Miniprotein binders against q53ft3. Designs and how they scored, part 202

Target 1, 195 residues: q53ft3
Amino acid sequence: MFGCLVAGRLVQTAAQQVAEDKFVFDLPDYESINHVVVFMLGTIPFPEGMGGSVYFSYPDSNGMPVWQLLGFVTNGKPSAIFKISGLKSGEGSQHPFGAMNIVRTPSVAQIGISVELLDSMAQQTPVGNAAVSSVDSFTQFTQKMLDNFYNFASSFAVSQAQMTPSPSEMFIPANVVLKWYENFQRRLAQNPLFW
Key: E = the ipSAE of ESMFold2; O = the ipSAE of OpenDDE; V2 = 0.75 times the mean of E and O plus 0.25 times the DockQ between their complexes.

## First folded at step 22 (miniprotein)

Design Tb13 (at its last look DockQ between E and O 0.01; V2 from the best seeds 0.00; counts 0 for: pae O 8.9 > 1.5, placed apart)
Fold by OpenDDE base, look of step 22:
Structure Tb13 (fold): chain B 195 residues (1-195), chain A 107 residues (1-107)
Amino acid sequence: as target 1 above (195 residues)
Amino acid sequence: SPESYKKAIEYAEEAKEYAEKARKYAEEIAREAKKNNDPESYEEALELFREAAEMYERAAWHFEWAARYYDWGDKEYALLYMEFAERVMKKAEELFEEAKELYEKLK
């Protein structure tokens, strides 16, 4: 029903079903993770009037799980991006996963999805910095892409005076643009969320 | 990683040192050109050292950005900027050596 994606890692499509309405993904080495994508596989929709509450769980200094509500996925919004890097020191919230004595190795976090009524989800407040809006994500991506291009290309800029005794205009070899494009595409293909 | 961050900062510092060295050569050449009242013979070497200095500063900037991305946990971007910095360093070195060769011929 659900998938979980971390940039630079294999997609997870097999959640551990811990209850009829609860699914968990393990995130090893969670300290290195900035963003997580949670998405529906499209095989099984939510029942009418239901959606998924997405929670993040990490071990505190005592090894006890700290749960935080990240946001929601629904039939109408079947995927969401969450920033988790800033949550690793946050306060815990109420969660439906109970005292899951998951023998947590200190380096493993969890993404939990709870299937809940949409009306109940509307009354819950996600942690403030977790939900990345699609607009903000796109803006950040575009900005990073443009900055990356400009910084790369400008590093290879030469003046025409350097090339020939003629005018002071700056030139960037066309092959530099091509190299940037190839490298950018390669990275994007490898890590869709590298930005 | 903290180690990668440190490495990027160290390379940035090294690049800045090379930039300063190139600037010192440019200043020396400018003085010699004035002393000999022959700015034309020294102009090419002077320009190349200035360009080398600029390229070394760019390399330093890329290394600093690499460090920043390491700090942010964006390893992929950090590595990209490390690659940029390395290419720019190579170009700066080529310019610097060419400038030195030209300057030595004027001595």
Scores: ipSAE 0.013, ipTM 0.237, lowest interface PAE 8.9, mean pLDDT 80
Fold by ESMFold2, look of step 22:
Structure Tb13 (fold): chain B 195 residues (1-195), chain A 107 residues (1-107)
Amino acid sequence: as target 1 above (195 residues)
Amino acid sequence: SPESYKKAIEYAEEAKEYAEKARKYAEEIAREAKKNNDPESYEEALELFREAAEMYERAAWHFEWAARYYDWGDKEYALLYMEFAERVMKKAEELFEEAKELYEKLK
């Protein structure tokens, strides 16, 4: 139902469902992460009158999770970027995740999504330092997504000598992908809002 | 839009004014409870005014973040925070009115 993306890493689309209304993504080596994107995959919308509260958790010195509310996603706001770099030493907040989400590994954090009524979500107050200006974050996020896509597509490249004939499939030359990547990257560096 | 930013800030200021009004009622009730040596009779109205004040502050917080998101060009998040602020304002107004009705019955 949800995806989670960190710049320079593969997107996660298979959340661990830890309750009927609660979903978790693990973030290994979380100390190197400054931003995270949480988004709806588009396959299953929230039920009418509901949305998702998004939390960040990191292990304390004893390996116990410290949860903080980052913000929200809803059918009307299906994706959001959150800054987590300033939260790795913050204090915990009230949260709906119980012992079932305890992370025992010192370098693994978690993103939790709790499906809740909009009226309940409205009464919650996210940590302010997780908020991100979309203009500045868009450029940084887009560059990392471009790098990720290029590396992913390139990992499947084969020469024509290695290709198995398949007349019913469409193929594009790898050079087209490289040309697109170079052009987009150049334009993004010159004008982050060119599109 | 710039107009949406200014309107969100105006609503945040209004919510803060209502929070202060609710706190003044709570202070008045606390003084009356002490004056009469009867804290139990006033306790429900006192707590409802305090809760209303807290809800008005949460609404102001949401309106201020809506303004920030308007300024940052994230219209979807700005609208989400405007909606949340309005939901909290409605709850705060219901608590405030209930508290006033209870207080009126004591006087």
Scores: ipSAE 0.454, ipTM 0.780, lowest interface PAE 2.4, mean pLDDT 81
ESMFold2 (binder alone), look of step 22: mean pLDDT 87; pTM 0.853

Design Tb14 (at its last look DockQ between E and O 0.03; V2 from the best seeds 0.00; counts 0 for: pae O 12.5 > 1.5, placed apart)
Fold by OpenDDE base, look of step 22:
Structure Tb14 (fold): chain B 195 residues (1-195), chain A 107 residues (1-107)
Amino acid sequence: as target 1 above (195 residues)
Amino acid sequence: SPESYKEAIEYAEEAKEYAEKARKYAEEIAREAIKNNDPESYEEALELFREAAEMYERAAWHFEWAARYYDWGDKEYALLYFEFAERVFRKAEELFEEAKELYEKLK
């Protein structure tokens, strides 16, 4: 249902479902992370009237989790970018992720997504510094993300002559990936906040 | 090139039909190999028909994706997937014809 992306890292598409309505991604070496992208995979939409509250959790000096509301994803806004680098010293907020006995290593943070009513989400206030406030920073991050994805995908490109019959394997034409990249880059240049 | 969802689906269905045809040949060859107690002579033709079947199924899948993009109103991507599907389909045809030629030599 959800994906999590950190620039320079592999995309995460397998969230740990900790409850019917709660999903968690682990972020190793979180101190080196500036931004996180949370997005819907497009396979399963939110139920009508529902969306996702996105939380960040990091261990404090005592190893206790500090949770902060980053923002939201919805069917209408299926992806969001959050700046987490400045949150390391933030105060904890209320969160729906109870005492998760997650054996936390000191270097691992978490992204939590809670499926909630849109009306309830509207009453919540994200931490002020989590929103990407700088268009330039957003553009730079997105460009790096795009480049990383394109380079990764292109590394698996094969010629027609190299294609072998494999019914279990799905193929994407390289031209589709290229055009997607170009179109996305164009849209980003026109409006960095197009999503 | 197909310009609609419907046309792309028709190509997908055609590809599936050819996949089934290739599978039927593979099954026939497997039976003949057993009957004649000569699996070695039939192995290459059998493998090629199996590969052809798999490639036809792959082509069908790409035609279906082309159809989806047509349905979404993205003709550009639809055409890209369609063109790719056509290339895969042509490869399947080559394998199928080669398999047929080999099998006919065994009769």
Scores: ipSAE 0.000, ipTM 0.206, lowest interface PAE 12.5, mean pLDDT 79
Fold by ESMFold2, look of step 22:
Structure Tb14 (fold): chain B 195 residues (1-195), chain A 107 residues (1-107)
Amino acid sequence: as target 1 above (195 residues)
Amino acid sequence: SPESYKEAIEYAEEAKEYAEKARKYAEEIAREAIKNNDPESYEEALELFREAAEMYERAAWHFEWAARYYDWGDKEYALLYFEFAERVFRKAEELFEEAKELYEKLK
């Protein structure tokens, strides 16, 4: 349902589902991360009237998780970038993850997404300046997502001679991905808000 | 899971070993082509060994990324890398064996 992207790393597309309505991504080496992008993959939309509250967590000096609300994603705003570099010593916020057994390795932080009613989300207050949103930031984020998806997909490309038959799978020719990439990039340069 | 991480690393090391073996065959064939002054007869086998080596390296790369995602607890992404690496590895084996057959015919 969701993706999580950090600059210089491969995209994460398989969140750990820790409850029917809660999803988590691990962020190893979190001290080196300044920004994180959370987005919907587009395969499964939120139910009508619902959206996602996005949280950041790191372990405190006692090893206990400290969760902070970063902001939101919705069907109408399916992606957001968040600045987390200043949150690694902040106070926690109210959150829905506190009583759960969430598996983590020692030194990792987490991104949590909780599916909630839009009305409930409107009453929540994110940590100040965590969300980064402007036309330039939107365009930069979109270009980074585009490049990351293209590089990921193309790294798996093989010629017909290199293929091992797999009759239980469907395949997409690599040129379809390239054409989409080229068209999207051109349209983004002409109108950053077209999508 | 520790078992999944270990398995992915072991496959990556195996793939690297086969890549080295394929490169050594390619070097041997290149020397034979020069010695016999007949590069055209050796070209197909040489190309197949070089392609097999590249595909083994690519399989190793994906196995290593599978291990990294297992370590991060991202099983679905890890499995995507792992299953792709297995397919590439098996295809590299086919190319390697085809190249060996061609080389034997030249001897």
Scores: ipSAE 0.007, ipTM 0.362, lowest interface PAE 9.6, mean pLDDT 77
ESMFold2 (binder alone), look of step 22: mean pLDDT 86; pTM 0.859

Design Tb15 (at its last look DockQ between E and O 0.01; V2 from the best seeds 0.00; counts 0 for: pae O 7.6 > 1.5, placed apart)
Fold by OpenDDE base, look of step 22:
Structure Tb15 (fold): chain B 195 residues (1-195), chain A 107 residues (1-107)
Amino acid sequence: as target 1 above (195 residues)
Amino acid sequence: SPESYKKAIEYAEEAKEYAEKARKYAEEIAREAKKNNDPESYEEALELFREAAEMYERAAWHFEWAARYYEWGDKEYALLYFEFAERVFKKAEELFEEAKELYEKLK
C-alpha cells in the first residue's frame, strides 16, 4: 500500500505491517537523511473517509523511541515530502504505535503510517517544519531522487552482446530510461509541481 | 564482500523460516489458550512469538536490501542494511527464545 523514498537510497515498497492499520519502514543511518517521501503505491486506496497519519520515530539518548507526527497522506494527496533532519532534537508527540520492541540503535529511525479517519487526522497537529514548503527544497530532493533512480537503473544496463536470453523477462532499452529522465528533468525545471 | 552477499541471502532465507516458525508457535499458543479458556496465562508468550515473527520478517527484508545494494555496487549502504539486519535478527532470536521459555513453563 505504501512506499518510502529517501534521496540517494533505494525506494522501499514493502512496509512492515505491524497491525491491520499500521505500517512501518525502518531507516538505517537516519541522521544522514534530510527528507523522506511517503507515497501510496496506487494498488490499494484508503477506504472512504480514511487517510494515513505519517509519523517519524528516532531513538533518544537512552535508546527510547521518540515519535513525531510529520503529516498526512490521503487518496487526494497520495504523496508527501517531509524534512526530518531537524527533528532529531524535537519533543515526542502522541502516537498510535504502542511499545514496539525496536532495536535500540542510535542510527536507526522509523517511518510509521497509521490508517485513520480523516476527521481524526484533521484534529492532529504535525510538528513544525516537517512539511516541505519550499519549492527549492522540493526541487533539490526530486532531483536527487531522479539521479538515484537513473543511477540504479543504469547499473543494470547490459550491452546486447551481454544479454542472456530470458523469455520470462522483459527488457527496456536504456535509451527509453534516458529519455524519460531527460523529459522529467525538463518538466521539473519548468514546473516543480507538475504532478 | 561476495561472502557477505551470500551470507545476506542465506540469512534472509533463514529469517523467513524462523518467522514462520514463530507464527506457528503463536498459532499453537492461541489454540491452547482458547482450549484452556485462559488467555491471560498465555498472552505474554503469544505476544513475544508474534513480535519475534515480525522482527524476523524485518531482518529478512533488510538482508534482502543489503544484498540489493551490494549488487548495485553500493557497499556502504549494503553494509548498513546488513549490520542493521543482524541486530534485528539477534533481537528476534532473543524474543523467540524468551517466548519458548515462557511457553515451556506453561506446559
Scores: ipSAE 0.015, ipTM 0.286, lowest interface PAE 7.6, mean pLDDT 79
Fold by ESMFold2, look of step 22:
Structure Tb15 (fold): chain B 195 residues (1-195), chain A 107 residues (1-107)
Amino acid sequence: as target 1 above (195 residues)
Amino acid sequence: SPESYKKAIEYAEEAKEYAEKARKYAEEIAREAKKNNDPESYEEALELFREAAEMYERAAWHFEWAARYYEWGDKEYALLYFEFAERVFKKAEELFEEAKELYEKLK
């Protein structure tokens, strides 16, 4: 139902469902992460009157999870960028995850998404330093995401002479990926909010 | 509209005014409870006024963020935070009116 993206890393689209209404993504090596994108995959919308509260969890000095409310995603705001670099020693927020697994390692944090009534979400106050300007951060994050995708796809490039037959797979010429990348960059430079 | 920067700021200031009003009632009730040495009789009304004040402040916080997102050009979050502010403001009003009804009964 959700995706989670960190600049320079592969997108995660397979959340761990820990309850009917709760989803979790692991973030290894979280101290190197500055921003996270949380988005809906588009296949299953929230039920009417509901949305998602997005939390960041990290282990404190005692290994106990500290949960902080980053913000929200809804059918009307299906993708959001959150800054987490300044949250790694902040105070905990009230949260619905209760006695979830204690984060045991200092290098793994979590993104939690709790599906809740909009009326309940409205009563929550996200940490203010998780907010980012959508125009500036959107352009920077999107460019890094595009660079990562292009570099990843390019790392698998082979010439026709180097290919082994794979009749059960489909292939895309590398120039198609390059043209898409160039077109996307052009559009982004002209209108950072075009997508 | 929730997309108007100036409107969101105006509503944030209105919510702060109501929060101050609710806190003023809570202070008056706390003084009355001390004066009569009877905190139990006033506890529910006092708690409702304090909760209303907190919710009005929360509404103001959301209105201010709606204004910031409008200024930043994020219409989707501006609308969301404005809607959330309105929901919280309505809840605060309900608590405030309930608290006033209970307080009037104590006279």
Scores: ipSAE 0.550, ipTM 0.807, lowest interface PAE 1.9, mean pLDDT 80
ESMFold2 (binder alone), look of step 22: mean pLDDT 86; pTM 0.854

Design Tb16 (at its last look DockQ between E and O 0.01; V2 from the best seeds 0.00; counts 0 for: pae O 9.8 > 1.5, placed apart)
Fold by ESMFold2, look of step 22:
Structure Tb16 (fold): chain B 195 residues (1-195), chain A 107 residues (1-107)
Amino acid sequence: as target 1 above (195 residues)
Amino acid sequence: SPESYKEAIEYAEEAKEYAEKARKYAEEIAREAIKNNDPESYEEALELFREAAEMYERAAYHFEWAARYYDWGDKEYALLYFEFAERVFRKAEELFEEAKELYEKLK
């Protein structure tokens, strides 16, 4: 029903359903994440009169989850980008050269989506520092991700004259990567929310 | 629904005005309860005025975010927040009128 996207990571499209009306995505290494995109896949809409409240959970110093309301998705607003870098309250760092074996700083956060009545959602107040211009920020975020992927993949390009036989390896022609890049940019320009 | 920043801000200011009005009624009722030494008779109307004031404040918050999203060019999210603000504003109006009816019966 939902997808979750972070720059530099594979999109997640298989939320863990933890209740009939509650879905979660794990975000490992969450301290390196500044923004997340939450979106509806388009396969199952919300029932009429309902929508999704989107939460971010990070572990506190005791490893207990702390949930904050980021905002909403609905049939009329099926995707949103949220800033999470300013929401992390834990230190998330340890002293170098002095590791403690029993000290575990949990590094996995969660995005939670709760399917609720619109009237109930309207009474909720999201944290203000998670808000972004979702259309402009989504486009900027996605363009940076595209540029990063294209630059990374292109850095491994070799000509046929430069190839050595490597029978245990698979190779991808560079024009496949370029075609994907061009097609993705076209789709993004036509429909920025297709993620 | 409105398509502009200015309309959303105007509605936010209206919601704040109604929140203040509801608080003034709650203050008046609290004074009457003390003066008559009868807090039990006034309790329901007092709590309804306080709840209405809270709902008007939530509506104002949502109208202000609708305005911010209009300014950022996210018209879909602006309309979402505007709709949420309207839902909460209408509930606040219902609570406010119920509280007024209860209070008039005590007078």
Scores: ipSAE 0.371, ipTM 0.766, lowest interface PAE 3.4, mean pLDDT 77
Fold by OpenDDE base, look of step 22:
Structure Tb16 (fold): chain B 195 residues (1-195), chain A 107 residues (1-107)
Amino acid sequence: as target 1 above (195 residues)
Amino acid sequence: SPESYKEAIEYAEEAKEYAEKARKYAEEIAREAIKNNDPESYEEALELFREAAEMYERAAYHFEWAARYYDWGDKEYALLYFEFAERVFRKAEELFEEAKELYEKLK
């Protein structure tokens, strides 16, 4: 039902369902994470009148989870970007996840999604500055994703002199990738919603 | 290396100026080629100036992205883009100088 994406990491599409209406993603090495994208997979919509409250949980100095409401996803807003880097020192808030029998390691945070009534969600107040609502923030995230791809691809770059004959392999000139990248960036800068 | 938005923008502006300079040379060469009715002799220099202009524009573009990252407070990525922009800029310079050398031989 849900996916979770951290820039530079593999997408998570298999949430741990801890209850009928509650899903959890583990985020290892959470201290290095600035933004998280939570999105619906499109396979199962929310029931009518329901949405998802998105929570962030990190262990405190005692290993106890500190939960914070980040924001919401709905059928009408099936994805959201959250900035979590500034929340790692925040105070905990009320959350629906209770005591989860999850072995927590100090370096692992969690994203929790609670399926709730839209009316109930409307009464909740997310922690400040968690929801990325600005076009600039979205652009920043997308750009970082592109950069990650570019860095990854470029790490495999070899000169023609370094190439070994491999009849079964196709090669793409690095310049082609660069041109695509630049074009994509230009489009993104012009209209972040160009796709 | 630039450490601020402002510095990165200054580099972008410089790159744009060099792009324009390269374009002007390309235009001049194109005119000379017509004037002398010898497009073949000028083609290589013309192409190199065009390529140089394109590369300078690319450098400018990447400097601007470096600036954006500085503005976003992400110095690591800002530096990455800046360094890349510098490499592109240097390549543009090489093309530009090669083009100039070829063009001077035609005069």
Scores: ipSAE 0.007, ipTM 0.242, lowest interface PAE 9.8, mean pLDDT 80
ESMFold2 (binder alone), look of step 22: mean pLDDT 86; pTM 0.856

Design Tb17 (at its last look DockQ between E and O 0.01; V2 from the best seeds 0.00; counts 0 for: pae O 11.1 > 1.5, placed apart)
Fold by ESMFold2, look of step 22:
Structure Tb17 (fold): chain B 195 residues (1-195), chain A 107 residues (1-107)
Amino acid sequence: as target 1 above (195 residues)
Amino acid sequence: SPESYKEAIEYAEEAKEYAEKARKYAEEIAREAIKNNDPESYEEALELFREAAEMYERAAWHFEWAARYYDWGDKEYALLYFEFAERIFRKAEELFEEAKELYEKLK
């Protein structure tokens, strides 16, 4: 139902369902992560009148989980980018994941999504420093996405001397990918919302 | 729904004004309960005015975030936070009017 993406990592699309209405993604090596993207896969919408409260959890100095509300996703806002770099020493808040039997790995953070009534979500107050400007977030997200795509596509680049055609494969010259990348970056720098 | 930062901020300011009104009613009721030496009769109305004030403040908080998201060009989040603020504001209005009705019966 949900996906979770961190720049430079493979997307996670198989959330651990820890209750009928609660889903979790593990984030190993969380101290190196500045932003996380949470999104709906598009196959299963929220039921009418429902949405998702998105939480971030990390271990405190005593090893106890600290949960902070990052924000929301809904059918009308199916993806969001959250800043987590400033949250790794913050105070916890009330949350729906306490007392759950969740396997905890030291030095691993979690993203939790709790499916709730919109009326219940309205009563919650997200931490303000997880919010990002859509202009800033578009620029950073798009740059990270282009870097990841370029690295991925570049792994298929071959020289003409090494090339052995396969009838089931297509090849893209690396300079075409680079030109597209440079053009996209130029357009994004001029107008981060051009797309 | 609002189409601008300014419109969302105006809703936030209105919610703050209602929060202040609810607090003033709570102060008046508290003084009257003491003057009449009858805190039991005023307890329900007093608590409803206090709860309404808290809800109006929460609505204002959400209206302000809607304005911020509007200013940042995140129309989807702006509308979401505005919808949440409206839900909270309507609940606060219900509490406020219920409290006023109870208080009028005590006069």
Scores: ipSAE 0.389, ipTM 0.724, lowest interface PAE 3.0, mean pLDDT 79
Fold by OpenDDE base, look of step 22:
Formats: structure tokens, sequence, C-alpha cells
Structure Tb17 (fold): chain B 195 residues (1-195), chain A 107 residues (1-107)
């Protein structure tokens, strides 16, 4: 029913079903994770009037799980991106997962999805800054890409005066643009959410 | 080469310090040019210090990006940005030294 994606890692499509209405993904080495994508697989929709509350849990200094509501997925919004890097020092919130007897290794966090009534979800408040809007993500990506390209390319720029006794004009070797593109594509392939 | 966020930030800070130093020289030269009513003799040195300052700032930017990628656990890409920063930094140094030599001849 659900998938979980961490950039640079294999997609997870097999959640652990801990209850009829509760699903959990394990996130090893969670400290290195900036963003998580939670999405519906499209095989089974939510029942009418229901959606999914998405929670993040990490172990505190005592090894006890700290749960935080990240946001929601629904039939109308079947995927969401969450920034979790800034949440690792946040306060815990109420959650429906109870005391899960999951032997947690200190380096493993969890994404929990609870299938709930839409009306109930509307009364819940996600932690601030966890949900990344598609518009904001696109804007940030575009800005970072442009800044990255400009600064990279300009580092190789030479003036025409530096090349030959000619008027002032800036030149960038064509291979620099290619190199940037190749490196950018490699980075994007490794971590699509690197911004 | 630096292999950590901390080290990359230290290099960025150093580059910013050199940028500031270059700007201070540019300001000094501008004052001397006015004082001596001879802007033409000082223009080349002034321009080179300004260019050096800009290049040092660019180096700092690349070091900062290297630091970010270190923080994200992408060492390979961090090293790429670090190499770019070092290259720019060296070019800035060349411009800075040339500017100094020109300025010293005017004293």
Amino acid sequence: as target 1 above (195 residues)
Amino acid sequence: SPESYKEAIEYAEEAKEYAEKARKYAEEIAREAIKNNDPESYEEALELFREAAEMYERAAWHFEWAARYYDWGDKEYALLYFEFAERIFRKAEELFEEAKELYEKLK
C-alpha cells in the first residue's frame, strides 16, 4: 500500500504492518537522511473518508523513541516529501503507535503511517518545517541549480584580454559546461533531494 | 585535502579574510589616487585588488559548498567543490600578488 524513499537508497515497498491500520518502515543510519518521500503504491487506495498520518520516530539519548507527526498522505495527495534532518532534536508528539516492542538499534529510525479518518487528521498539527511543498521544493531546486552552475562555470571563466590582446569579453570553455552537467547529473542520481 | 565539514569551513573563512584584505588594499589605493590626483596610475592595481577580492569570495563559496556536501555525507562531491575552491583561491593569490607589486611601484 505504501512506499518509502530515501535519496541514494533503494525504495522500500514492503512496510511492516504492525496493526491493521498501521505500517512502519525502518530507516537505518537515519542521521544521514535529510528527506524522506512517502507515497502510495497505487495498488490499494485509502477507504472513503480515510487517509494516512505520517510519523517519524528516532531514539533519544536514552534510546527511547521520540515520535513526531510529519504530515499526511491521501488519495488526493498520494505522495509527500518530508525534511527530517532538522527534527532530530525536536520534541515528541502524541502518536498512535504505542510502545512498540521493536528492538531499536540506536542508528535506526522509523517512518510510521497510521490510516485514520480525514476528519481526525484535520485536527492534528504536524511539526513545523517538516512538510516540503512541491512549489517550495521546485523553487529551491531551481535556485540551487542556477547558483551551482553559475559559480562552477564562472570559476573557469577567462577574459578575452587574458587569452589574446582583444576587447574585454568573458569565455568559458565548453568542456566546463559538460563537466558541470555530468557532475550535476551524477549528484542528482545519487540524491535527488540534495538541496 | 580537507575531509570534513569543519576543515572546509576553515578554508572558507580564510578565503573571506583574504577577500577583506584585498578590499582594504583597494580602498587604500582609491584614497591615494584621489590624494595624488592621479587615478590613471593607480587604476590597474585597484582593479586587480577588486578582482582578487571577488575571486577569494568565489573560493569561499565553493569551500562552503564543499562543507555542505560533507555534512550531507557526500564526500566525493565535497572533494569536487574543494578542488574548485582551491583552484580559484590560487588564481586569487596570483592576482593579489600582482596587484601588490604594482602598488609598491607607485609608492
Scores: ipSAE 0.000, ipTM 0.218, lowest interface PAE 11.1, mean pLDDT 80
ESMFold2 (binder alone), look of step 22: mean pLDDT 87; pTM 0.861

